# VHH binders against Integrator complex subunit 15 (IntS15), part 39

Target 1, 373 residues: Integrator complex subunit 15 (IntS15), of Drosophila melanogaster (Fruit fly) (q9vpf9)
Amino acid sequence: MSMSIDSNKLLLRKGDMKLDNYPTCAVEALTRLETLIASRNKQNMVMQIISEFIFLERTPKDGDVRKSQALPISQMNLFQEFQLIIALIEYFSRPGRDATRNAIFLSLFGSHLTPQRSKLLSRLISTAVSGSVAPLLSSAGTWMQQVGCKTPLSLEVAQNIVSDFISYSRKTPEQLKQLPMVGPHFAANFMVAVADLYLNEQRSPTLNPPPDALLDTITEWMMENPTLCQASQQPLVLPAGAIAMPFTTPLAGLLRWVVLAPLVSNRSAYSNLHLSLLRALQQLVSSGESTALPSQDLMQIVKSLQSYCARLAESKTDPQADAAYQKCMERFAQAVQIALSSNCITNQIQLLCLLESLPPHKLMKIVIEAHKK
Key: E = the ipSAE of ESMFold2; O = the ipSAE of ESMFold2 at other seeds; V2 = 0.75 times the mean of E and O plus 0.25 times the DockQ between their complexes.

## First folded at step 16 (VHH)

Design n5 (framework vhh_7qbe_3; at its last look DockQ between E and O 0.59; V2 from the best seeds 0.00; counts 0 for: pae E 10.0 > 2, grease 24.8 > 24.2, SAP .748 > .668)
Fold by ESMFold2, look of step 16:
Parts: C-alpha cells; structure tokens; sequence
Structure n5 (fold): chain B 373 residues (1-373), chain A 119 residues (1-119)
C-alpha cells in the first residue's frame, strides 16, 4: 500500500490510511499534501485529508440540524492533540522550501476553523515561540498577513500569546523578548494585532492601556530592532501565481498608543516608544513608503481626542490648559509632520480638516498650515 | 448546500454609485465578486476573507470599489463608486470553503445580478 502511487485511487480508498496509527497517519498526510496542493485541482481532497487524518474530524450527521453549514466535529483526545503539536513542530522544522511550508500552513489554518482547530493553532504558535522555532513562526507570520492581522482569529492568537507570556508569567520569558530576531515577520504582525487590542475605542468603551509588561516588551523590541516595522514588507514566499495579500505595519496602531497614553498613563516607556516610532517613520519617509500611516487609522485617533475634549467641556476644563491633552497633541503633531512631509498619508486633506476641528495646539497649527494649499 | 443570492443590481448613470449584496447560507468561506461584461469572459473583481480581514482587488476597480462583509448576517457587499460604462456586467458572488490560493478557484457561485451603467 503506497500513498505516492496513483494518489486519487489511494485517497478514494480511505481504508488504506490507518487512523489507528496516530500520529503516524497525520505525518503521512502532511507529506501527501505537498504533492496534492501543487496539483491545484484537488482542493476538496486536500480538505478531506486534513479534516479526517490530521484533525481527526467527522462530518456532522442529521442530528445536528442547527444551521445549513455545520462545522466538522473533532474526535481528537487530549493526548492526540499533544502528539499533533509535536508532529507539526517537527514537520515545519524539516529542511524544505518556504513556499511549501507556507502553503501547508495556510491549507491547515487559512480557512474557517472549528473551535478545536483554533485552540490547537494558538497552542502550536505559543509552543513555537517558547521553542524559538523560526520556520514555523515564519509560516505563522505569512498566515497572519494572508488572513489579516485584525481578524478575530488573529486577535485570539495574539491574546493567547499575551496570556501565556505576559499575564500568566511572573517574568517575561527570554524567548518572547527575542521574538523579533527569531521571527521578525510574525513579531511585526503580532504587534499589529496587539496594538488593536488596547487603547482602542473601537474595541472597548474605555481606553484600556496594555499590560505594563507588554508595553515594556514592545518598547524594547522597537528600540533594539529599528527595522522591525519593515519586516512585513518583504515579498511573501508563496506558490507561483498565488494571491499575495497586502502587508500592514504596526506603526499606526502603536502611534495610537503613544498619542493617547497621556490620557490614562504616566509610564515613561511611552516616551521611549514614541521616539522609536518617529525614527521608524523617518526611515520609511527616506525610502518613499506611501502606506505607513493610513489616514483612517489617524482619523480614529482624532475621534478619541474629540471624545476626551467633550468630557473636558462637561467638567468646564479648558483643553489648552490640560497637560494630558497638550502632550497628546505634541506627540501627534510630530508624527503627522513626518508623515505629511513625505506624502505617506492617503486622503491627507480629509485628515487636515479633522485636525482643525480639535482645540488648537501650537505645533499642530504650524504643521497644518505648512501643508495646506 | 451552500446558496449565494445576489441583489442590488440595476440601471445607474455614469459617475454614480451602487451597492451590491450577497447573502450566503453559511459562514465558512472565502468570498469574492466576479463580473462578465457583454461579449467578454468572466473576470475577477474583489475578494475578502472575513469581516476585518484582508482584501484584494483587480486593478481596474482599485480605489473605486470597496468589498466588505458582515459575518453576523453572512452577507458580502460590494460598494461601487464612480461607475463607468465599462463596469456594465453581470456581477457574480463566489465562495470557497478551503484556503484561496488563486482567484479563479472558487467552488460556489450565485446566479448573478445585472448592472447597467449609462450616460
């Protein structure tokens, strides 16, 4: 019995693949998938192999009449989950083509996931961070870009890393501190995701700052790795002709942190992070990058400042006398000046109009006037 | 089985706007829009993974069209602005349950909705 000979007939005969040899059947399935994914016309077969032999799932029966499209049901026990994680770590650590590893990772995790698959993905990535498994983290970085860093699943992965390495840890592990060196693309995409989780009124009614240890870690990453924000701009390594999704950078989200931080925190780490962000912006301006600060993200900062100023008005406080507001505006003006000088902002006229709606600030007024025509 | 139902097509003047909708019977799919103009082959327009996810556009519609998705309603949208006569076509909603490596490899298709752009 051989999986490499006449693959269609082999796969149509499920009895030739022995489920009772777990995790061996999962390892064999991973090897088979490399050939099947390259064929392009066997997507349904690929999905069936992944579901049945890797994740040990069954198709829901008539007794599960809840919605028209029920998800597969996992039959994997806890020990088999552990075995699969180890097998995947070993598989992605093998010598091989980056495009193949990325295609396999995307096939496993790049579509809608059952709750059990998403839990396993989060455990797998946390294990790879703890073990500094660079090839797997590289595939995870590609995965985040292809599905989107701010999708619910990507945010879940990011939150689980914060939980595992920040919230449940007495001391930030060295492996997390070294993540930018081991997996820079993943680290950059992780920063996009965590920046969205904190100091973000689209996610929470209040401006909740990041945990102190997370802030310190991100600040040190930015200070020690000046090119980290550019890591997601490397060309993706995917099968020939495959769709490469646009990259994102963490700059806009982290800028929101440093601009809004004076409203809720006096931590000095935000000053260091702000300096690092200005340096990163200046480097991108020198290279001519045009999407580093999307105007929509900057307009979100304005809306948060408008909300704060409305609260100051309710308490009869003059924003021009409010030290926190003045510090927010100083940081914001510095970043906007750099971005406007290089035309790195789409819809800059719309942004300038919104900035004029805020209570006046000396530096911001100069920045606006220098760029209006 | 998965069903895709488009709506929102019609007659619109050049320079105008129109929003297409597609309701899907399920939530496990990459989704996209295609179109077929008179005497032309079907061509890719845009795709999206999920609400808040990555999007990808054909060059001919970048900056004018916006794809979006409401996962709670299983509804895909295409906001079409600055319409041109060349945009006249039948627009099709498409979906696939697996990872989408190539824009031409969608498994499920709607019946289409007609968009006519006139002077």
Amino acid sequence: as target 1 above (373 residues)
Amino acid sequence: QLQLVESGGGLVQAGGSLRLSCTASGRTYWMGWFRQGPGKEREFVALIYSSGGSTYYADSVKGRFTISRDNAKNTLYLQMNSLKSEDTAVYYCAATPGYLFYSEHFDYWGKGTRVTVSS
Scores: ipSAE 0.597, ipTM 0.849, lowest interface PAE 1.3, mean pLDDT 84
Fold by ESMFold2 at other seeds, look of step 16:
Parts: sequence; C-alpha cells; structure tokens
Structure n5 (fold): chain B 373 residues (1-373), chain A 119 residues (1-119)
Amino acid sequence: as target 1 above (373 residues)
Amino acid sequence: QLQLVESGGGLVQAGGSLRLSCTASGRTYWMGWFRQGPGKEREFVALIYSSGGSTYYADSVKGRFTISRDNAKNTLYLQMNSLKSEDTAVYYCAATPGYLFYSEHFDYWGKGTRVTVSS
C-alpha cells in the first residue's frame, strides 16, 4: 500500500509533461489501479488518479481554494480523446482476469460522469461494437447491469449505437448483427435500454415505433438466439465480496412493442418478434420469484390501451370492431396467459383487476377467469 | 460536507408499514439504507444508483421493502411493508459520490431514525 502511494506521487510529479506522455500515463495509471481497487478503503485515491491521469481533469489551482471547488475541468484535446479510446480498447483486450477488467470499467464509468466522460464512453462502446471487441463489451454489459439499463447514461449509450449503426449508418450494420454472438450480456442489456426508448408513453407523448432497421435487427436477434433474453442470468464476475446488482431482461419492454405496435404499424416483423417472446416466456425458468415481467410495466401497457380506447369512444368506435385494438389484445392475452402459467408476473391480483377494466376480449376474459382467485 | 437527515421512524405494530425519508444536502449518486438492531452490528438493507437505476436488497427484506429516490428533491425513500419485530433497529441513510463495489465505499452517513416494531 505505501509503495503504491509513493509511485502515485512520482506519477503526479510527471503531470507537467502531459502532451508527450499521453496516453502513456493513462496506461500506467490503469495498471496501478488494479492493485488500488483491491483495497476497499482507497476509493478517493482511485477517483483522483482516474480524474487526473486518465481523463486529464484538473481543478482550478491545485489546493489553493479551501473547503469546496467547482467541477473538474477537462484538459483533453480531440487527439488525446482518440488516443484514450485506443488505449482503453487495447487495455481491455489484454489477457487478464474478467473480475479485474470489470472492476476497472466500473471505476471509470460507475460514478457520476461529466459530459465529456459520458461522450467518451458512448464512443468507446460504439467503437468496440464496430471492432467486435468481446472483452470490452463483456465489461460494458456488466456495467449496464450494475448502474441500470434505463438510466440516462445507459440510454445515451443505446441511442449512440442506434445513431451509428441504424439511423445514420456511419458504421457497418453487419457488426451490430453479430453483437449477440460477440457480447451476449451487453446485447441483452442494450435491448432493455432500446426497448425503453420506443413505443413508450413514459418517454414520449406519442407512441413512436422503433426505426424499421432496428426492429428488424432485434427481431432477427431474438429468432436466431433463443436464450439471449436470459444472457444476464449468468452470475456477474466481480471482485470477491462486491455487491452484484440483479439482472433485468428485455422481455417486458419488447412485449410492450409487440402489444402496442398494431396501433401504429402493420409490419410483419412484430408478429415474428411476438412469437419469439412467447417462446422465451415458455422457456424462462423462474423458481422462487420473478423479475421477468414486473407488474408496473404490464400496467403501463394497460394504461396505453385505455388511452387508445378513450379516443375510440370520442369517435364513437366500438373497440370490439376496431381491428388494431383486437390485435393488441390477442397478443397481450397470449403473453399474459403464458407468463401466469410460468409464474413470471409479480402482483397478479392488481394486474388482473386492471385487465378487467379494458373493453372485453374473448381470450383475455378466459385468461382472467382462469387465474382469478 | 455532505449531510444526510433521516425521518419517518416510529412505533408500529407487526404487519404494519412505515416510510422512511432521507434528505441529502448535496450531490449523491449511490445511496442506501443500513440498520443496527439492539446489541447487533450494523447491516445492509438496500441501495440504489439513482432515480431509475439499479436497486439491491438484503435477503431479509426482499419483497417487503422498496427503495426509491426523487432526484429533484434530493431525497431517498424506504417503503417498509409487512414489518416484523426483527426489523426493529436504528435505520441509517448512507451515500457516496464515487463508484460502488463494497458497502465500505459509503463515506457519508446520517444520524439515524429509530423504528420499533411491536408484536
């Protein structure tokens, strides 16, 4: 421990040679962090080394102002940002323990990130997708599970991938198609994030469908990789004694897509995705308790259907005569029936009561009566 | 210095519910609840990354307690349902602005709020 502190003092005194020493000082800092992170009582020192030597952040006048100071100022130029991305890809590609790589990734990106760090993270992950850099994507998958797939930073990463590979096609879409094979944990967590971005009235006042190419990609992933939704159920590889956050599957968000899609689209990909989701629900083993379909997510689907039916009432349209509503309810009833039989739904009673509030549908009525006790 | 102030403790009958609150005086990203029962060591209860982030619960409270957070009010909550006499403890709010691997990474602590569950 004392030797590590002395080495870091020497590294700090080299800080005035940043231009010619970068990214060398970042690479050396990463190596030294591996031993410091193993110690449970050096978090502040680790964060300082990361800020000063990896992200090149400085406070105004070191130590001159007492008590409190403004956020660190990034001193990185564009070339240094590129050098850091390359250095990180090389670092994570080296042979080594997965627990160590995951711990380093979390120390870099598991706290509140400045805008500069968050943009660099998004670029780093997008570059790793393009290069099929499996060890880095494995660490990114662990990171998304630990911080949460639906947090603003995770959604920013997901949006950046959609922009780079789908919306603007700045990078080869073939590498995105390979993602379930290269980084299945990251692919599953990416699906949780991107499912939250579309056909979701909590995120947008209108039901915005995903871009066609994204829908087609997700549908193909699900059809060709039957266990993909369960990829996060593998135990996390973290240092001994670390807090391992629970996994989340993309099932609830993708179910929302296929159930609500008839309101805005007739694309056949949603039928294929629906079939894949039903199969995934049938295969999902959820002994004890389940997080596969949280009741709040299913209740959100009910609320969106209620809003649609209210609009039908204003136009004097009978929901039982509305083809889109009937299609939504058919898909929803099929999924609910399987999920109840597999014990994949929490808080069943409240959900069943809300389902009864919707305009009647034959299959849904049967499902409700079979499970109402 | 970051300060954490808990509230909402009190006396409640077994099977009842309480909601604890913790207001932070500054920026926090990982927050959690710990508790210390009579004559026992402090133990972990629940933690959360941020509003909408990952949550984690001790086995003894899973399904009964819910941690949540309002970032606009800088307030952490713990909804405690189906309370048992074993839940009797002083409950502490904790936070860190850094990354989180271990419970030791919480650097800031409140003074606690007492919860007593009678049979």
Scores: ipSAE 0.609, ipTM 0.854, lowest interface PAE 1.7, mean pLDDT 84
ESMFold2 (binder alone), look of step 16: mean pLDDT 84; pTM 0.863
ESMFold2, look of step 17: ipSAE 0.005; ipTM 0.400
ESMFold2 (binder alone), look of step 17: mean pLDDT 83; pTM 0.862
ESMFold2 at other seeds, look of step 17: ipSAE 0.016; ipTM 0.539

Design n6 (from k4 with A97R; framework vhh_nb_b201; at its last look DockQ between E and O 0.55; V2 from the best seeds 0.00; counts 0 for: pae O 7.9 > 2)
Fold by ESMFold2 at other seeds, look of step 16:
Structure n6 (fold): chain B 373 residues (1-373), chain A 121 residues (1-121)
Amino acid sequence: as target 1 above (373 residues)
Amino acid sequence: QVQLQESGGGLVQAGGSLRLSCAASGRTFSSYWMGWYRQAPGKEREFVALIYSGGSTYYADSVKGRFTISRDNAKNTVYLQMNSLKPEDTAVYYCARTPGYLFYSEHFDYWGQGTQVTVSS
């Protein structure tokens, strides 16, 4: 049979892809996409099939070509959204190659998401966490790395998980507690995202601590899973010829939590998390090129401490007499010393100069002098 | 056919700055995601920065806070402002265009020829 790209797409649409048999047409589309994705010259057809038969979207007709923000219009009702979530959970639960599942997940959610697709993605991932659906969570971990753990898309997913499993539950569900065992790559990338959401003045005007249950969960993850921060550094499973996006570790963001925590909390969980982070810094294997603690991330911690010290000056409180500041600096100095000794910091001369701008702390002065020329 | 042309590379001292430009031909430049990638000698090509059609930006952690990607849709040009350059930033820098799906180089439907950036200590 002699086929063009248009003829091949028509044959796929003639099968079970009629809208009146939803979600059956979405399941059929997913199966046929596995073949089409392998053929790299059919990407426009892949995206059209996804839009029309999986997400039930149409191209805007009333739009002007001058509107570069025009997005496809969803025609799914709420019941069809629920049906699609169930169908995707079932699809990703079937036996199959990781590279194929990752390619399908990235084709569905990897770029240019409509608001409706983004909300569906968040509900899908939360459902997968509740169901301990390891293959889907593995694909979601790959997805977070490919789109970036700190992007709005990833942060929305992370916020949804916190809402579903921490904020609106009396107890942290066992499925969330077991996430490092079920989906370690996703768990590591989730930690990068939630670390960015809390105790972070770039995201919020104030230092908002994580909810107690989230802190306890992350602390337990780090204590029970000592290699979790390295889970995203394993070879990424993508189809041959695919471009792997850079990995990210949660170490810098979690260090910010433990260093800044004395300003807002006295919970002992931060001491346990701090110890786990120091161990991870000591054990980090480096190829000599990448680093777990970019100096820009550490400079953010300094900026937050400077802001706190400015408030102490307004209240006429000496930073050397402030117990919270001294505890922040103790933790910071310990981490900086280990990170410098483990070669985990980029641009360290700039960092050392900035650290000198902070009100003095005994251990930090020793660390600075030991590493200056 | 659409073509991408990088410029602005060169030799700089550590701590210096460079601004890379990528000029694109095409009527619908504003609807595309544009990215910068780099390849150091003996290494695989790696992601540096991405700018979405709507202007949102994303960066590799190794360049965050030092590099800024931007676009000028009227000139069909993407820029990479590189500050506080380090010897580790030495690489050939490539501009790429994608319709918005990010896992194959073929899905970036055009790549530039590359521009060399060398940072001396």
Scores: ipSAE 0.012, ipTM 0.409, lowest interface PAE 7.9, mean pLDDT 80
Fold by ESMFold2, look of step 16:
Structure n6 (fold): chain B 373 residues (1-373), chain A 121 residues (1-121)
Amino acid sequence: as target 1 above (373 residues)
Amino acid sequence: QVQLQESGGGLVQAGGSLRLSCAASGRTFSSYWMGWYRQAPGKEREFVALIYSGGSTYYADSVKGRFTISRDNAKNTVYLQMNSLKPEDTAVYYCARTPGYLFYSEHFDYWGQGTQVTVSS
C-alpha cells in the first residue's frame, strides 16, 4: 500500500471519531454537534453522527432487508447505555446557553425515536429528576412542547416518571416534590401528559383514576406553586430561525380530573386540586387571541358526562337524584363561570349550547343564562 | 425522491369551508410526520397543523376547533379541513414532510409548491 493511500486515510480519519473508546466518542460527538447544528445545511451529517457515535447504531446490510425500510440496529450493551446516560447528564450540567442545550436535546430525541432511544430518554429524564439537574429538565420541557405533550413520545416519558417515583417508591421522593421549583416548564408539561393518561375516555374505555400518590403530588404542586400552569407560556429558548410549537397548559386536563372524579372516587385531594385550579383560572391573563381552555377540551368533559347519564338512563336513575353527577356538575359550573369571567375560553357559543344538552343543574343553568346574553 | 402536491385551495367567503389535500409520492408515507404551514403576504411562514406518524394531531391556537388535519396512509394523502374561515386565514398553504420533528424549515426534507386560499369578507 502506498504512502498516498495512507495520507488519504489520514485525511478521511479527521472526520472519523474513535468508536472503540466509548463513551469518549459520544462526548466528542456532542461537542462537534454544537458547531454542525449552527451550519443548518449539514442535517444528514448531524443525524449520522448521532446515530453512529452517540447511540452506536448501524444501517442493516445490503440485500432484501433494506427493501423493508428497517430501523437502525442498536449495538449498545447495558453498560454502554449506563455510560451514555452519565455522559449526557454531565454534558447538560455544564454551564452554557439554553438555546444550545435545547438544540442538542432536540437533535438527540426530537424525531423518529427507535424503541432503544425512547427507553434511554426515559431513563435519562428519571435520572435528571433524581439529580435535580435543572438545565437538562429545562431542555426536556422544551422537548415535550416541541414533540407535543400528548404524543406517544411524551406519554412514555410521563409514564416512566410515574413508575419510577410513584409506583416503585414507598414514599414520594423529595426530588419529585421539588420538580416545579427545579424544572417548572418540564413539570407543567409533565402534568399535561399525565392528565391525559388518567380519567380520559379517549385513552381508555374505563375512567381510570390516577394513583393516589400521583394525585397527592400534583395537588401539592398546584397548591404550592400558583403560577405553575403558566410556566409553558414563557417563550421557548431556541436557536434563531427555529420553528416553535404552540404551548399547552395542564389546566384543561386537570379540570377533567376534578370534574369527573366523583364518578370513580371520593378522595378529598380532588377538592383541594379543584380549588387550586379555580385560583389558577382567576389569575390567568388572556389576550383576545390566546386562551388556556379551548372549548374542544371542555366539550370532551361534556361527552364523558353524557355517557354517564346514558348509563344512568339504562338503570332508570334520574341524574338530578344522582349525587356523583351533581358533584361533577357543581365543579364544572364553578370552573366554567370563572373561565368565562377571565376570558379563558375560545369559541364559547358552541360550548354553551352543548352544556345545555346535559341534564339540568342549578348553578350551571345560571352560568349558561348569564353568558348567553 | 419525494414530491408533495397540494390541491383544494381557492376563493371562499368568510364563514365558508375548504378542504385541502396533499398527495405524497414515495414508498413509506406512514412513518413520517406531516404538517400544514401557511404564509400570508409579507409575513413569515407559520405553523398551522401537524399530524404525527402515530396519528395524534396538534394545532396552532388560531385554528383550533376550526381546522382538522387527517391522513390516509393507504393513499399517501394528508388533508386539512378548514371550517369557519376568516379573512385572516388568507395565505398560501404548504404541505411539508419530515422524518421526525425538525426545528428549522431546512430540516423538512420536502415541501409542496403551495395552494392559495383567499377568504373574502
Scores: ipSAE 0.013, ipTM 0.459, lowest interface PAE 7.2, mean pLDDT 81
ESMFold2 (binder alone), look of step 16: mean pLDDT 80; pTM 0.825

## First folded at step 17 (VHH)

Design p1 (from n2 with F103V; framework vhh_7sr4_2; at its last look DockQ between E and O 0.72; V2 from the best seeds 0.66)
Fold by ESMFold2 at other seeds, look of step 19:
Structure p1 (fold): chain B 373 residues (1-373), chain A 121 residues (1-121)
Amino acid sequence: as target 1 above (373 residues)
Amino acid sequence: EVKLVESGGGLVQPGGSLRLSCAASGRTFSSYWMGWYRQTPGKQRDLVALIYSGGSTYYGDSVKGRFTISRDNTKNTVYLQMNSLKPEDTAVYYCAATPGYLVYSEHFDYWGQGTQVTVSS
């Protein structure tokens, strides 16, 4: 029947109307969300609007025995993904309240993050870095703190920035070099994430150093921005009543880099970074904040040094005569002494006992004795 | 729809330890914020701990350093390891879950029935 055929064509076009109106329907959805975003009772409605009109997602078809476990399927093409990125850059660049922007960003990327949303998020953030889009980067910093800087989601974003601006770029762009000035909270959280990716035996079987250009960039950031490690200590701006996840500064992870670096590198940038970290530790005023140098992070450094010393013993090499080990211990002892004097270490008795298990080092012995009394 | 079932409560002496478990059923458990709350009779539910789907954690001030929240997404289970227990930790402990993008102090979409923890004698 002719009427039946025309009805089917109309239904197919109605099912595709969002495609023709994209990104307009996404922009309209963002505006609608601003009145809903801070209501604790409306979060499911917000997520449904985002899924349907912003990411163009559909539920998996009936007949999949695991349908209730499956994530929505995105129907965006590559052009629509590009359009959405541009629309989001424009949206976050508009004047507005920080709590609203942060809540919108979290509603887009803070739960139910499919692989497709993760890819789009990484492209969005890289675009924001290239464009120096401070309000978006501020919301991304809040996002990293809420989801956790060391979680797979955050590490993926950090790895993609390294790829886009370090690995696949002829020269580190000025926009990345200026990131601490444009988005200091995001820059600090990015440093937490990249510090976790390198020189970390919990992430890799071997101690893989950061790319030289990344090391140089981080070292320059620390030298030129002495308060950068403190950028996450300000309270998050979230809707009233929302729980702020704890901040993490990059100090512990970067300390692991500089302490373990002599095992894999002679680059002088690690000496400059080490000096910057010592200054940051000296300047840190702490009233008992336990996250600056958690003992667990420091114990990971001890574990890596123990493994190295075990390999030296198997090769019949004396750790006390090993230049790399002595350099590691010198840097470690200097940092531990300053951190104890600045009240930056938690559970210090357990750490000091574990440090005694390492082959002796002159400065470290002095530090241990001074703080066990 | 998510169903939460707590277990592991009981009586313990001060300084002791106890481990609570919460088994969850339903789709997208790995996408949910999970938490533990506790309630003393006549008082509001207090937030004890939160865990993000990716593993980041938050603890109430009174339990920091003593309690540890963890999750196993393959078993759809969240745990609360409670060490150095004090009499003031005595309460009914509730498992909670939300699919939301913000977590509010007393708003979770799903709650378990609770398990009693008593620290005395």
Scores: ipSAE 0.652, ipTM 0.859, lowest interface PAE 0.9, mean pLDDT 84
Fold by ESMFold2, look of step 17:
Structure p1 (fold): chain B 373 residues (1-373), chain A 121 residues (1-121)
Amino acid sequence: as target 1 above (373 residues)
Amino acid sequence: EVKLVESGGGLVQPGGSLRLSCAASGRTFSSYWMGWYRQTPGKQRDLVALIYSGGSTYYGDSVKGRFTISRDNTKNTVYLQMNSLKPEDTAVYYCAATPGYLVYSEHFDYWGQGTQVTVSS
């Protein structure tokens, strides 16, 4: 008798919602959430409604799950997943307040992500890219900044876009090429994430270059969209009182690509990307303390160059005679010079000291001396 | 539902360092936003640092560059590494947690008891 209470409460909570009423019950839930989402003390209720009526999740019952890792279990089949994606595309395409759409997107994907929610998020975003769904992509850009562009969730989204539009597409789709025009904030945050995936020894023991088509796409984005790197610097639109997480630009990660690329590639696209990055650096305006080029990101570049020079020493090769190293240092010196002139670097003294640890390079030496004073 | 226990506070000279720890017990620690706040006598609590479940961080302006928040989900623990400490950093430091999807400066569901940090000669 007492065991039937939870079944009855589940039925009562769903009311008119039935399996044959999906996705209608999810659409109804989204509509009801708009009033609740504005209240900062209703977040638990919002998350429960989302879990039960939108993602069709249940709480785990079996005891093998550790208390700190008890995630809800999705009961959604593949057809319901497609129905939900369509419903979400339609919902986010409606006219409305940006703060509300962004809060709804964060309520769906900003906490308590199950593996199935993460999979659905990736498919939803890929669908929105294919459909050029600007309002959804705007909310996805806000989401990516709030959770962090380099966190596992954001990297998973970036990896899936690369897979969907680059790896399993011989010809880069026009919708991906147009992404900076349709969703500039999302495109900028995607570049931060994807830059972290390649030519990054924190992620792989070897320097793995980006796929050629991805490199070409990113290079074209940067050449054709001069303000793209500043797109994430606009104020984040969130409900009043919510804490906005800091923005990140793609400049540091893409700089790492162009500086380290001579070690693994001779593609001319890196030269074009380098020029675009130098132009972007020259145009930065500092409001007192710039985060456009965090010194930690630049130190990663130095560490990769140190590792390469150690390998040259093992083969008894002089770095002065190594064309790849000389090209890396030429690009790096040019970028550092401009960034210091634009006040785009934090912890400048620490960076300059670390740069001195590299084998000497003519231009870099001049840059260091000019700015150490 | 979640219990938070801070440790690592104490007395330190200006310019010194301390590492605070916050041990969490309860369900779903890995999915929570975690934060550190501090309070001096006669003032309201100030946000010091936040960390998202996936690792992204936020710092108050007065501690940016000097403090580092981190989390270890296998130990259900959040840390605050405090370097280059100043007398102005003297306060009771509180660990806080929320399962929510948005963070508001005064809307955390769980709070620790606090640990005293004193920076003086």
Scores: ipSAE 0.694, ipTM 0.877, lowest interface PAE 0.8, mean pLDDT 85
ESMFold2 (binder alone), look of step 17: mean pLDDT 80; pTM 0.811
ESMFold2 at other seeds, look of step 17: ipSAE 0.587; ipTM 0.833
ESMFold2, look of step 18: ipSAE 0.644; ipTM 0.856
ESMFold2 (binder alone), look of step 18: mean pLDDT 80; pTM 0.812
ESMFold2 at other seeds, look of step 18: ipSAE 0.649; ipTM 0.863
ESMFold2, look of step 19: ipSAE 0.619; ipTM 0.844
ESMFold2 (binder alone), look of step 19: mean pLDDT 80; pTM 0.812

